# Miniprotein binders against Heme oxygenase 1, chloroplastic (HO1), part 1

No score or structure here was measured in a lab: all are predicted.

Target 1, 212 residues: Heme oxygenase 1, chloroplastic (HO1), of Arabidopsis thaliana (Mouse-ear cress) (o48782)
Amino acid sequence: SKGFVEEMRFVAMRLHTKDQAKEGEKETKSIEERPVAKWEPTVEGYLRFLVDSKLVYDTLELIIQDSNFPTYAEFKNTGLERAEKLSTDLEWFKEQGYEIPEPTAPGKTYSQYLKELAEKDPQAFICHFYNIYFAHSAGGRMIGRKVAERILDNKELEFYKWDGELSQLLQNVREKLNKVAEEWTREEKNHCLEETEKSFKYSGEILRLILS
Below, numbering starts at 1 at the first letter of every chain, in headers, positions and changes, except where a header shows other numbers.
F, E and O stand for the ipSAE by ESMFold2-Fast, ESMFold2 and OpenDDE, each averaged over both directions (binder to target, target to binder). V2 = 0.75 x the mean of E and O + 0.25 x the DockQ between their complexes.
[cut] marks letters that were taken out.
The coordinates of atoms that the task and the answers printed are left out; those that the model quotes come from them. Centres of patches stay.

## First folded at step 1 (miniprotein)

Design A4
Amino acid sequence: SPEEIRKLLDEARELLEKARQLLEKGDPEKALELLDEALKLIEQALEIAKKLGDPELIAEVLRLLAEALELLARALEALGDPEKAKELLDEARKLIEQAKEIAKKLS
ESMFold2 (binder alone), alone request of step 1: mean pLDDT 86; pTM 0.855

Design Ab
Amino acid sequence: SPEEIRKLLDEARELLEKARQLLEKGDPEKAKELLDEARKLIEQAKEIAKKLGDPELIKEVDRLLKEAEELLKRAEEALKS
ESMFold2 (binder alone), alone request of step 1: mean pLDDT 86; pTM 0.825

Design Ad (from Ab with R6E R13E R20E R63Y K66E E67W E70F K73E R74L)
Fold by ESMFold2-Fast, scan of step 2:
Structure Ad (fold): chain B 212 residues (1-212), chain A 81 residues (1-81)
Amino acid sequence: as target 1 above (212 residues)
Amino acid sequence: SPEEIEKLLDEAEELLEKAEQLLEKGDPEKAKELLDEARKLIEQAKEIAKKLGDPELIKEVDYLLEWAEFLLELAEEALKS
């Protein structure tokens, strides 16, 4: 009764618990579930992760920015946008002498899927929007800090910085999502919730690039 | 009473929201303190909901307990890193 964000949070919590309970199953054990202390990242793997992530954020942010569809337009200028921050970071890696890879299959596949959803399935698209930004703001920051400790001499990438207070930016988005979802039917809300599993799958494939 | 349980649930929800915000700010120690307070309020609400036998209140309590446990797991994981 407090709004749709509660339901989205519940589904994410439930899927996390189910994934942990199915130990040894091929499709449920992800890099995100491994203790980050045991990760041995390489700069090359991390660059593949950053490049594929940028492709996904470019896709999300261009779709929203260019849209006059009311549901998507609500999410313009949230302060959570990551593509420009990632551009700055990749330019820094070039200046350090690293070769920036081309996007790989995980990023290309997810970007294409998001484009298809944006045209035909707004509820599913918003599910991915929510899970991508909110996962990055929580677990993503922790992973970024650990990677920086191990391979970047504690360099703070722009990808993990926000203009303004992150908690307030996230709260503003939660309120917008609750408002947008008020007009959805029960079936549309359920469809959005069911899409959470695919968001975990696609994001997980990109995250695994850190160890590639 | 209905008024008593509503107050407990509202206070617990506010603490869980604050704990979530503290985790977003990178303060898992303070988040854990608020989560401990929220859990006490939720347990009190759980006892009242059971006595009232109201299925909707029981579901609300269960939701808040799952949310508190999820945030606690995130806080404990952040503290290990």
Scores: ipSAE 0.074, ipTM 0.515, lowest interface PAE 5.7, mean pLDDT 83
ESMFold2 (binder alone), alone request of step 1: mean pLDDT 87; pTM 0.833

Design Af (from Ab with R6L R13F R20Y E67I R74W)
Fold by ESMFold2-Fast, scan of step 2:
Order: sequence, then C-alpha cells, then structure tokens
Structure Af (fold): chain B 212 residues (1-212), chain A 81 residues (1-81)
Amino acid sequence: as target 1 above (212 residues)
Amino acid sequence: SPEEILKLLDEAFELLEKAYQLLEKGDPEKAKELLDEARKLIEQAKEIAKKLGDPELIKEVDRLLKIAEELLKWAEEALKS
C-alpha cells in the first residue's frame, strides 16, 4: 500500500522549504535554522527547554500507554520514548547544583493542546506525535550536541541516546504509522497533514527556550 | 499540473524511504531497484515542472525537486560505500 508517512515527510519538507525562502528574503533566519555555533545558550535556558520538552513527552507517552484506542495503542513501547531519559538528565542537573525550573508557557500550552487533540482529533494528534519524535531524532540531536559543547563540557545527555539502533526504531514507527493511516479517509489524511504547521509552531516555541 | 508533480514526488519519496530501509538492513540490490524507480519519477516531475507558468509555484516545485534529488544522491552514494 501507499505509505502515508511519505506524505507527512513531503509536507514537512515543503513547509521547511517555504519558511527558509521567506526568512532568507527578510535576511533573518528562525532560531531553529540559525547556526548553533553562533548561539549563546545559557544553562538556565536549556533547562527550561528540557523541562518543557519533558512535559510534552510525559503527556504524549501517558496518553499512548493508557490508551485502548487502536490507533494510539499501536505506538506503545516504540523505543522512542523520551520522558524517562529526560528525568535522568534533570536529576543529573540537580546533582550538579542546578535548580530545576517549573514548566513554562510553551510546554504547558502544547501539553494541554495535545490532551485536547487526543480526545477529540486522533488524526491531528498522530500528526504531532510523528513530528515531535522525528524532529528530535534528527535535527534535535545536532542541536543537543552543539549545546553540550557550548555549556556542558560535552556531556552527552540521555535525551539524545536510544536503546538499540535508532534507524530501526524510527523505521518501526513509520511502519506503524502507515498501518494506522490505511484505515483513514482521504479527508482524515489531509486533516493530519494540515496540522503540521501547528506542530512546527509549538515545537519551535519550546526550542527557542534554549536561548531564553 | 502541480497536482501531478506532487503525486510523482510523493511516490518518489516513498520509494526513497523504502530504499533507505533496505540499505540499513543490508539489501543493496533491492534498494538499487527502488532508487532506479524513484529516479524515473523525479525525472517525470521535472519534465512536467517545465510546463508550469506560475513563478511562485515553479519556485516551490524547484525546491522540492532539489530536496528529492539530494535524497536520491545520498542513497546512491550509500550504495557505493
């Protein structure tokens, strides 16, 4: 069967391409596209990013793990789960003497939105699930390594480690997504794809906390 | 039409993903077959794109084609190594 994941990848690539063109013409770049080597991150800003990210992953993973809904149940125990890894990292920061901040507005807003979508709009929820995990598993790793180089003496956080081969874990999730989407109507698939812009908006707001 | 181009690119991206999976699993012969098919779809999309009259749409299609070409090149280089 024709895989829906490729449509999701196509839409994501198309949106990134359009954003790059607009920002290039304005002679400015989004924070996500700026060279990380020129970033001036702070540990406090990075902690806000990690805490808000953990809130989002806690929300996603709890919804999926508690669900008897077939669409969500397919995504239990993917190996991509990040909440426990982030818990370990935040504990390390506490051991280093840092004070762990409370979640901020970007994380709280996105978490609440994901809860609403999970109840009312499964196709939109799956769009966010896909984009959150796949963005982190690619570009997020590069950003994490550069931030660690800048402010953590090259400490490799658990947030950027997986148990097993990452490529295989990602492929398993793509296959599950294609399977789930086989039951969707064209309208439901299109609705899922249209939600991609919101996933970029919310994830981008959290990512910008690194420089806060 | 733009819809035809998007359809061809969608199919090409699907084949590229399957080729990547096969390369990761150590099946370069099957990956090569899928890459050859993806290449044909990309070339068809390029041919149709030449007939577009809308400058904004041409710009967007050209960028998507460039992405597809880069992904195809990456996969083909992986076959050689």
Scores: ipSAE 0.000, ipTM 0.129, lowest interface PAE 14.9, mean pLDDT 75
ESMFold2 (binder alone), alone request of step 1: mean pLDDT 86; pTM 0.818

Design Ar (from Ab with K32E E33L D36W R39E K40F E43Y E47L; at its last look DockQ between E and O 0.13; V2 from the best seeds 0.00; counts 0 for: pae E 11.3 > 1.5, placed apart)
Fold by ESMFold2-Fast, scan of step 2:
Structure Ar (fold): chain B 212 residues (1-212), chain A 81 residues (1-81)
Amino acid sequence: as target 1 above (212 residues)
Amino acid sequence: SPEEIRKLLDEARELLEKARQLLEKGDPEKAELLLWEAEFLIYQAKLIAKKLGDPELIKEVDRLLKEAEELLKRAEEALKS
């Protein structure tokens, strides 16, 4: 039968299409309204993006690794974990002579929200887990390539590397998500889907730090 | 510029063709990754085309977005199975 991940993808696709349709509109504020080729990224802005991203991944991955709750425990050691990879990259930037900034409001706010959801709202938490990792593996990977071309002399950051075949790692996670969602009611599934807008809001705030 | 749009769409077309071949070979996992790359490039082209206001380029972008979504749906169905 139709797996829940298919529904999650469909909702994410519809929201992305709505954002694209409002392109150039005064009401929309998404960084995605500006083509990446027209971005003027700085190393300092990119470091703010990487530091805030690491705070979010640290939070997400610690919650999952420490959990005895079956829904979260299913996602231990997926191979998608990014916090250690980001730690390696930030060490490299220090070796290049850059000052590593402190986490900023976008990362702190999202991290705190994820902690709250993990305790009170597992379906919403899993929505953020899905959208964070799958968005990074899709558009995030392409943005990383563009930034490296513009400001890092094509340096391949660990943040965009995986130990093993990314396609297989993603498929393993998809299967686990479908399994976990089999136990959910229709209302719980719908609640998870509705949270997608918030995941786009918070991830978009962090993405905008590249241009800060 | 129109040159930037054409380069993005040319690269996207190559990725769509490679993804189609992977789907025919029964490798929907790898096809999905290439389709995400193609969709990203087509989306970038769409942003530029709308600012330029070229109806022909906008039409081509929309055509390729529909092709990418069709192939992504095929990959999703194969992964579901």
Scores: ipSAE 0.416, ipTM 0.749, lowest interface PAE 2.3, mean pLDDT 86
Fold by ESMFold2, look of step 3:
Structure Ar (fold): chain B 212 residues (1-212), chain A 81 residues (1-81)
Amino acid sequence: as target 1 above (212 residues)
Amino acid sequence: SPEEIRKLLDEARELLEKARQLLEKGDPEKAELLLWEAEFLIYQAKLIAKKLGDPELIKEVDRLLKEAEELLKRAEEALKS
């Protein structure tokens, strides 16, 4: 029940050990990272988020369905699949008169990275797979409720609905990942923990489209 | 980033409070889901705090993570029964 998924959830956030030699280290960044806007979602920003999210789910779900790799077969038909639900939601927005935007850089970048991982680094791919569905079911649901309250007259999108009990669907995937990881070396597990931080970074960039 | 991290942490604290109430009412399954949501928000706040290089914000984030873990243990024990 408890295993690598729990480790992945908790340990990745604690990559710092106290008193790392911090003086002399610098954070060189390409651009300023400070937030520019307050939390004021618009339907247009939300559509950018939904479209980029769909690209990512299309990528994950097609890779899993098209794969003959035995480990990926364990993750078919989890009940967590989102691509079809997002298609239904986007059609609803079209019916309301909104234009559906093209995918943007955050979604395209993550989709391409996931395709590379699926081929070159299946263990990392599986960790990204879990983290994407987990993040949506957790923080994503809360954000979706707030957005619906603010700009959708409390309409509940299909993107936030599951057939069956969500906690059980997540637990089933957690158990499968824990079993797969039992055969991994410590080094392999540590690599996936590093990839967990990347998965949250990529997902966070897509999430911020809501405010774009 | 500073306004964003404060908003994330405030939302996480609200989720932790609600999860505690759900545990008291005997709904550990729903409490666990809220606790996973809180952890996601706290993790995003940690990424921002790391970029800002603010050790006091990192300590605050770590305190909230510890609280979430304690509540998750309670939920997990209740679900095991």
Scores: ipSAE 0.005, ipTM 0.209, lowest interface PAE 11.3, mean pLDDT 77
Fold by OpenDDE base, look of step 3:
Structure Ar (fold): chain B 212 residues (1-212), chain A 81 residues (1-81)
Amino acid sequence: as target 1 above (212 residues)
Amino acid sequence: SPEEIRKLLDEARELLEKARQLLEKGDPEKAELLLWEAEFLIYQAKLIAKKLGDPELIKEVDRLLKEAEELLKRAEEALKS
């Protein structure tokens, strides 16, 4: 039996494909649902994205680090943490003469929502945890490359670099998630999967900032 | 529709082959982009195949997904190098 992470991946990809399939029918694609090749990113917009992303990662990593929940303790120091890398990148932008913006409403809203979920709904929280980190390691890297090509003279940011082999880091986290979910009821699993749409919504609102 | 599934799978196979060729040419970055696109198409096909309940289509989809995953791993390894 494929572990629960395969179910999460399937749901995530289904939503992406639905969003893409809706792209064929509905003229009103959100700007972020358009092919990345057609994106017109700005440095200011990308900085807003990076700042809000950092707030989300800071929130996740703090929750996991400070948590007394056995479930969250398994996800300490995975090597997927991004807050420090984002801090380094933001300092680089500052050195280039850019003003670093304050977090915007999308980042603040998602951060607050994650804090609430962490206490009240561990299954839903794990859904967000998975989608945030795993989406970044895949589609997020593609977006980062395209943005770098367009506005950063192909500068590779630390946000897109990992200490160690990314495939192994992801595999380790996947195994931990599978193990944690083995103890869940089917109802708890379904509840986790149902939260995927919200995760995509909140992440999409932050992603849209690139085009702002 | 069965025709839609076939189209998706054909497009996915073409992307996988192009990605393989790009990997051989030493362009893992472009290969990775095509592989992500291929995965999306394959998953669309998987959703339709599951809805239709066709076990042969499901097997084909799973085979293509595995191929895409293997090629993605190769692309990732090449990008580290």
Scores: ipSAE 0.021, ipTM 0.372, lowest interface PAE 4.9, mean pLDDT 86
ESMFold2 (binder alone), alone request of step 1: mean pLDDT 86; pTM 0.832
ESMFold2 (binder alone), look of step 3: mean pLDDT 86; pTM 0.832

Design Au (from Ab with R6E R13E R20L E60L R63F E67W E70Y R74E)
Fold by ESMFold2-Fast, scan of step 2:
Structure Au (fold): chain B 212 residues (1-212), chain A 81 residues (1-81)
Amino acid sequence: as target 1 above (212 residues)
Amino acid sequence: SPEEIEKLLDEAEELLEKALQLLEKGDPEKAKELLDEARKLIEQAKEIAKKLGDPELIKLVDFLLKWAEYLLKEAEEALKS
């Protein structure tokens, strides 16, 4: 058996396809599936997306880095950390003459929710950890390439680069997650899986900032 | 069974992730080879999903096929350049 991470992956993918199948919601759920001809990002919207994303990653990574709770401590130094990469990218935008916006409501709301979950609901917190990093490594990278092509003259942002082999870094995290989840009851695993919908909601709100 | 589809899709996802990394490193030829392999695995999963008659699984594998096709187009364009 592959362990619990396969259940998390399957639930995430099924929810993604179900959301896209809903009439009237396709335009707000998945930027990756929009026709290229309708792809109209702005630099200002993209900066709002990057700033709010950085707030979320700062929150997530600081909680893990500072934790002595064994479940969270297991995920220190995964190589998937994005906050410092985003800091480098935002400094580049500033050097290009752009003003870096303050965080907006989507990022602030998600950051606050993650702080609450970290203290009270470890299984739910780990659900968000998994979906945030793994979605970014897949669909997020595709979005990044589209944005670079449209508005950045194909500039490769650090946000979409990893030190080392990405597939190996992801596999290491899957193994750690499977090991951590071995201690969970079926109910705790189900609770983690049920939280996936909220991770899509919060991440989707931030993603929509690209078109703002 | 759903477990068979999960195994095929897990392997395909790993290949897609490696292919994307190769595209970033400027190796579209190797990326295309991995993307072709990933596509074969996804197509196998699609056939199993059709036999099971699960509309949600069919939609899932169709989504992954579209993503693999997008990356293949990126690799093909890079090879032309």
Scores: ipSAE 0.000, ipTM 0.211, lowest interface PAE 12.3, mean pLDDT 78
ESMFold2 (binder alone), alone request of step 1: mean pLDDT 86; pTM 0.824

Design Bc
Fold by ESMFold2-Fast, scan of step 2:
Formats: C-alpha cells, sequence, structure tokens
Structure Bc (fold): chain B 212 residues (1-212), chain A 100 residues (1-100)
C-alpha cells in the first residue's frame, strides 16, 4: 500500500539533489580567489541556528498539541517533538558560559508563516510539518555530528536524540500522513507538494545561521 | 515475492533520504532482479526510476538517463500517469546535470 508519502519523499529528495548540484556548479565556476571553501561553524552561529530552530519547533508543536482539527490532531505525540530537547541544550550552553541570543529574522519569519498556514492552508502546513521533522531526522543529524566534531568536543546534543527507535517513529508518522492524505483531492495533494520549495527556503535560511 | 521487493524498496528509500545512495543502489539492484523474475512491468519501471535517482546522487547522470528512458517506455506502455510524471521530472534533472 504505497501512499502519498512516496510522492512527498520524491519531491523533497529531488529538490535536495538539485540544490546540491547548484552548489557544486557555483563552486566549480568560481575561478577567482579560492573556489572551494571549507565549512567552518562558530558557536555563536550555531546558537543562532538552535534558537531560531526552537522558535519554529515551539510554534509547530504548540499548534498541533492545542488543535482539535482532525488533520492536525492525528500528529500529536509522535515522539519527533524537538522543542523540549532544544530547551535542555540551550540550558547546557548557558552552563558553559554562553549568552543565548534572541531569535533572529529567519526563525521569526518562518514561525509567523507557519501560524498563518495553520489557520488557512492545512495541506501546506502539513507539508512543512513533514519536511521539518524528516529533514532534521536525516540530514540534520549529519550536520549535528559535524558541528560536534568541530566546536563541541563531540558532545551529542539532546536535539539529535530520540526516545525509542527513530526509524519506527518516522514510519508511524508516514503511516498517519498516508491515512490523512487519503481524504485529499488530487489538487490538495499537488498543493502540498508545491509547498516543498518554501519549506526548503525557510529551513535553508535557518540552517545557514550556523555559518553566521 | 512482492512482499520482499516492497521491503527492499522501503529500505532503499530510507537510505536515499539519509544520504547513503551506494547502499540504496545495492538493494535496488536486488529489487530489480526480483521484479524482473516476477514479470511485473509496473514494479520494474518503479525500481528503474529509483535506481536512476540513486545514480544521480552518486554523480552518474549518464547511466541514470539510460535507466530513466527504459522506465519511461514501460510507464507509457502500462499507462501509469503518475510514474510517467515522476520519470519525466527526473529525466529533466539528469539532462541538466549532464549538460552543465
Amino acid sequence: as target 1 above (212 residues)
Amino acid sequence: SPEEIEKLLDEAWKLLEEGDPEKALELLRKALELAEKLGDKELIAYVLFLLAWALEKMGDPEEALKLLEQALKIAREIGDEELIKLVEELLKFARELLEK
């Protein structure tokens, strides 16, 4: 029983591959100065990334947890929730002597957009829900490991830990999404898929804060 | 069996998502062999599509393009409109990679 999730997977991965190809071409065509730059995170940039990420997860998770709307209610208590774990990590940074920054424009803009979508565009909102959690559970973990290696003495943050088997948690969400999408029209499914580009845009802006 | 093929495809999807296209490629090659033995045209075309996707991620758009052309031919024969659309999108991307 293949469902709508396979279409969402394809669109997300196609955009990811296309973005990687654009970055490769950009670096290859850059023949001035040094065309290949090393990825060098800073603690300050990473904190901006974590704070803005927490704002987005706080917004997303509060909307879902407070909702009596059936489409959103289906996704309560998935085990993928990140806001509490990020809160724990930010407290650890405070204990290490770091000043926690205020949220910045990327996080504020995305949070506001998610609130708007939740009220008027459920299919688009679910697109962002899917891509936020699934991107974090895959590529996000790899980013976390690289940052830990370079600036945190290999400390694994709570942000990259899950209670239970991650593969099972993700599979449970895919099954719920397939079930919810069975009631959608082809037009509604297409609208959800089209929103993927915006999810990559907003998430990408937050991810780039690591290097800020 | 169809169940074994579906399990291989699900695992391959996860590997592609997690950025391990090399392992996905190995599972997909096994899935293709099983699909061919089954004679299931729809399944063969779908596996060819995923194989091409893995190859693009591995930096081999030329081989991917070849497999996608095979997948498109089969998808058209069986009238799978959604698969035709998916294959055409990936073909366009493969051609872009090849020509740049």
Scores: ipSAE 0.013, ipTM 0.374, lowest interface PAE 7.2, mean pLDDT 81
ESMFold2 (binder alone), alone request of step 1: mean pLDDT 82; pTM 0.796

Design D0
Amino acid sequence: GEVKVEITVKGDSPETLKEAIERLVELAEKYGAKVEIKVEGDTVTIEVEGLSEELAKKIAEEIKKIAEEYGLEVKIEIKEE
ESMFold2 (binder alone), alone request of step 1: mean pLDDT 75; pTM 0.647

Design Dc
Amino acid sequence: GEVKVVIIVKGDSPETLKEAIERLVELAEKYGAKVTIKVEGDTVVIIVEGLSEELAKKIAEEIKKIAEEYGLEVTIVIKGDSPEEAEKLLREALEKLKELLEK
ESMFold2 (binder alone), alone request of step 1: mean pLDDT 65; pTM 0.551

Design Dg
Fold by ESMFold2-Fast, scan of step 2:
Structure Dg (fold): chain B 212 residues (1-212), chain A 85 residues (1-85)
Amino acid sequence: as target 1 above (212 residues)
Amino acid sequence: GEVKVEITVKGDSPETLKEAIERLVELAEKYGAKVEIKVEIWNGFVTVTIEVEGLSEELAKKIAEEIKKIAEEYGLEVKIEIKEE
């Protein structure tokens, strides 16, 4: 609970209440703040979400899988990888008669940003890695269940399934993150934490595609 | 003079959030209260609002104390409001 991951978790939770913490700061209520029970998703919007999500996961997972840089190489084969699971789901939608859309701006923009960070800013890249996978394992699962209930006749997508016990996979990744961060200066750790807001911005833009 | 208890639970761990919500619902049902659950998602976190209705003020305060203990047990952030019906 004293490791760097706990600091990342704390910052993410604090940003969750940003609209209430700052006096005079008014934010337009986004899809993320809308009660999930009131969501009116479409299959087309959900496919845009899944396709853009896959582009982001493809980018993250290829960078990590191909890397000889110690910080990134530590996160190979975590069991959290989503790209292959999403490929399976998109193939199922094709079999159901749906046309798979091309990636849209939210996914393309985030994917490009992640490639840039991977080259020049490892601490920021790791911040996005953490928030993307951990957000999906938490809020993402609840979203998936509600969307399936509304428009997929309760079909469980592979995107929301893991091989092995999810809690164990997450614990293993937390341990690796704590280990990697032991080599970072206080300034590098703070830089990583500051990137959290951008991770929320980009992931939120993709999440909003569900209602598009 | 019946009141309702509105419980907002925030968490980032799917395992602990699921277990905590199940225990909170079980606790409310133990007191014979009407339970309504709302789920909101914000920046990868799940916020669950549980409304427990048909309670006396005394029972509402007792439930609030037990909910705080459950939330602390699971390391979750919780906000509890007692409101007139």
Scores: ipSAE 0.005, ipTM 0.309, lowest interface PAE 10.9, mean pLDDT 77
ESMFold2 (binder alone), alone request of step 1: mean pLDDT 72; pTM 0.636

Design Dh (from D0 with E19L R23W E26F K30E K58Y E62L K65F E69L)
Amino acid sequence: GEVKVEITVKGDSPETLKLAIEWLVFLAEEYGAKVEIKVEGDTVTIEVEGLSEELAKYIAELIKFIAELYGLEVKIEIKEE
ESMFold2 (binder alone), alone request of step 1: mean pLDDT 67; pTM 0.581

Design Ds (from D0 with K4T E6F T8W K38Y T45I E47Y K75V E77L)
Fold by ESMFold2-Fast, scan of step 2:
Structure Ds (fold): chain B 212 residues (1-212), chain A 81 residues (1-81)
Amino acid sequence: as target 1 above (212 residues)
Amino acid sequence: GEVTVFIWVKGDSPETLKEAIERLVELAEKYGAKVEIYVEGDTVIIYVEGLSEELAKKIAEEIKKIAEEYGLEVVILIKEE
């Protein structure tokens, strides 16, 4: 029957159709006035986004690659790894004459949080793993294309390329997630699902750096 | 009055989903709407703001046609502001 990945999708859908994440964000940040969000990226803002994203991917991929914990070890060498691709892209920006910024607070904060979860809360860690890679593989690509059209002369970065068929790589990871989750209690599964809102918050803060 | 359109898009092909989302965003921007995008797993959520109710309904119908063309599942919610 349906695996745990479908429950993860269901929770994300329910959260957004209820507008709950948007309302929570407004209340917690006390942001009542919002400027008209004209999507006008800059190369500098995009570099901040790429650098902070790389810090997060470096953290995730190092934790998984070095792990002997069965839950994490299952996800070694998925083909979704982004850190090396981002390194190549940042080198290209340097060759074009751009200064590569230092990581900023959104990336540093999320990276630190992921390290803490990996040590103490495997189910929550896997929630972030899923949302980070799958979000990038789908909608993240669309955002990258729009940025490239506006400020990079349609240059397709390595960050948006995969070795092999992306649909197959994603399906392999879904199957591994479903298999891993079969060993979890209902409470552990629910805890994983509950973490979805925080994944929206942290990833969204990094994504907004494109406009910074 | 102005309304906000919430579009939840799901599909099993990342490449097809990407192309469809690009067309949806272009359509909304063509009508002068403000577009905000959230990405969660295999799902893309698009918030379209600054439209009249009549224009939002028209755009929603065009979004459904694009989704059908690409074989995607969409959920559209129009909320009065």
Scores: ipSAE 0.000, ipTM 0.233, lowest interface PAE 12.0, mean pLDDT 76
ESMFold2 (binder alone), alone request of step 1: mean pLDDT 74; pTM 0.640

Design H4
Amino acid sequence: SEELAKELEKIAELLEKLAEELRKAGLPEIAEKLRELAKLIRELAEKLRKGEVSPEEVAKLLEEIAKALEEIAEELRKGLPEIAEKLRELAKKLRELAEKLRK
ESMFold2 (binder alone), alone request of step 1: mean pLDDT 86; pTM 0.858

Design Hb
Fold by ESMFold2-Fast, scan of step 2:
Structure Hb (fold): chain B 212 residues (1-212), chain A 81 residues (1-81)
Amino acid sequence: as target 1 above (212 residues)
Amino acid sequence: SEELAKELEKIAEELEKLAEELRKAGLPEIAEKLRELAKKIRELAEKLRKGEVSPEEVAKELEEIAKELEEIAEELRKRAE
C-alpha cells in the first residue's frame, strides 16, 4: 500500500502536536507539574528507562525473530534492533559502578501487552512495532542527547547508534510496511492507526521513568 | 523555552517532509496545506525564542494545528478509498 505510512505519520504527528501543547501549558503551571522540557534526570531514573525499554525491545525482537508468520517475518533483520545495543549500554553502566535495576511496571505491562497483540492482533502489533522504532530514531535520539548532555558528560550510548545508514534503514522498513499494508482492508488499516494512541501511552509511561 | 522551540522545529520538519512526499504522490494541494502549517509552526518557534509569545499561547495554536491535521488525514483516507 503506497501511502499507509503517510497515514501513520499523520496520526503520530497529531498526537505529538497535542503532547507539545500540553507541555506548553505545564510551563505556565505550578511546580507540582514538572514540564518534560525542563527535565532534571537522574542516572538511576535513566537506568529504569533503559531497563524497561530493553524488556520491550527484547519482547518485540524475539517475537519477530522467531515468527514464521509472513507479516512479522518481513521485518526480520531490519538493522533497527535495539536489545543488543541496550545490553551493551547496561554493561557499561555496571562497569561504572551503578546497580542495574529490575524491570518495573511500565516495561512489564507493555511487554505483556505486545505478547498478547502478537498472537491475536497483527495489525495492532505492527502499529506498535512501527511507532516504537520510528519514535526512537527521531524523538528518542533527541531525548538521549539531552540526557547525555545533562548527566553523562555527552557520552553517546550504543542505544543511539546504528550499524548502517539510519535514513536507509528507516526507508527500507517504510517500504516493507507499505507492502504489508497492501493486503489489509480499510478496517484493518484504521484499527492499526487507532492503536497509535496506546503506543504513545505505553511508551510515554516508560519515558517518564527518566524522571523517577 | 528553547526545548519547546526545538520540538516545534522537529514537527515543522516532519510536516515539510510529508508535504514533499504527498506532492510527489500527485496531491500538491494537500502538500501545500501541510507546508503552510509547517511555516506557521516555524514562526511560532521563532516568536517563542524571542519572547513574543508565551508557551501557553503556543499550546493554543498547536491545538488548532492538530485539529487541522486531523481534517487533512481524514481527507487523505477518503481519497485512498
Scores: ipSAE 0.014, ipTM 0.473, lowest interface PAE 7.1, mean pLDDT 80
ESMFold2 (binder alone), alone request of step 1: mean pLDDT 83; pTM 0.787

Design Hf (from Hb with K10E E13L K17W E20F K60E E64Y K67L E71F)
Fold by ESMFold2-Fast, scan of step 2:
Structure Hf (fold): chain B 212 residues (1-212), chain A 81 residues (1-81)
Amino acid sequence: as target 1 above (212 residues)
Amino acid sequence: SEELAKELEEIALELEWLAFELRKAGLPEIAEKLRELAKKIRELAEKLRKGEVSPEEVAEELEYIALELEFIAEELRKRAE
């Protein structure tokens, strides 16, 4: 079937392809002019990523959980919630003797933006909701697991575990989003799709903390 | 089937995200290998939707893709050490 989620997937995939092409060209040209950086993740960088991610998930999940607005209320208790899982992981890091950093600018900026959208721009807010959870369940999960495998002696973080079948949880959310979007005008749907680029910008800034 | 095609597209998206991050980390050759695998998986999804390949043929192709991913993962481990 071809609901609004299909349109969102298409836009997201096109933007990833364009970003990869641009980055590939920059990297190829830079190789001849300067040394190529090695991929050297650190625990400190990864903790910054996890802390800023938790701030974003705390913001999203509290907005949805406390909302009586029908569009947001539809997405309560999806099973995709990450804040509690991240809280458990950060407590484990404390027990291992790591210092948990304070949230940094990428997380703070995105959290504030999401609060503003939730009040003024529901279609844009839902765009970020979709892209944050679905990006994490895809590329974010693979990157995070690989980093943990590399620097945490293969510790299995709660952040990458779900209660139940992930594919089914994602499908349930897709169906809810298609249902909600059926009541939107073409202009509202287009506005939601146009916000995708900003979701990539903000999420990308947080992902880059892994290498900081 | 539609569900299997969607699963393949999700796998391709995961590989594209990883490729994007690895390219930013200064590993463009490994990133390109992941991008090419993602492209193959997307083509597989499209062929499945068109009825040009069976689910059994998809499963066989995924075994080869999994082996290639294992080689890429080993390269990443060695380069990071």
Scores: ipSAE 0.000, ipTM 0.198, lowest interface PAE 13.0, mean pLDDT 77
ESMFold2 (binder alone), alone request of step 1: mean pLDDT 83; pTM 0.784

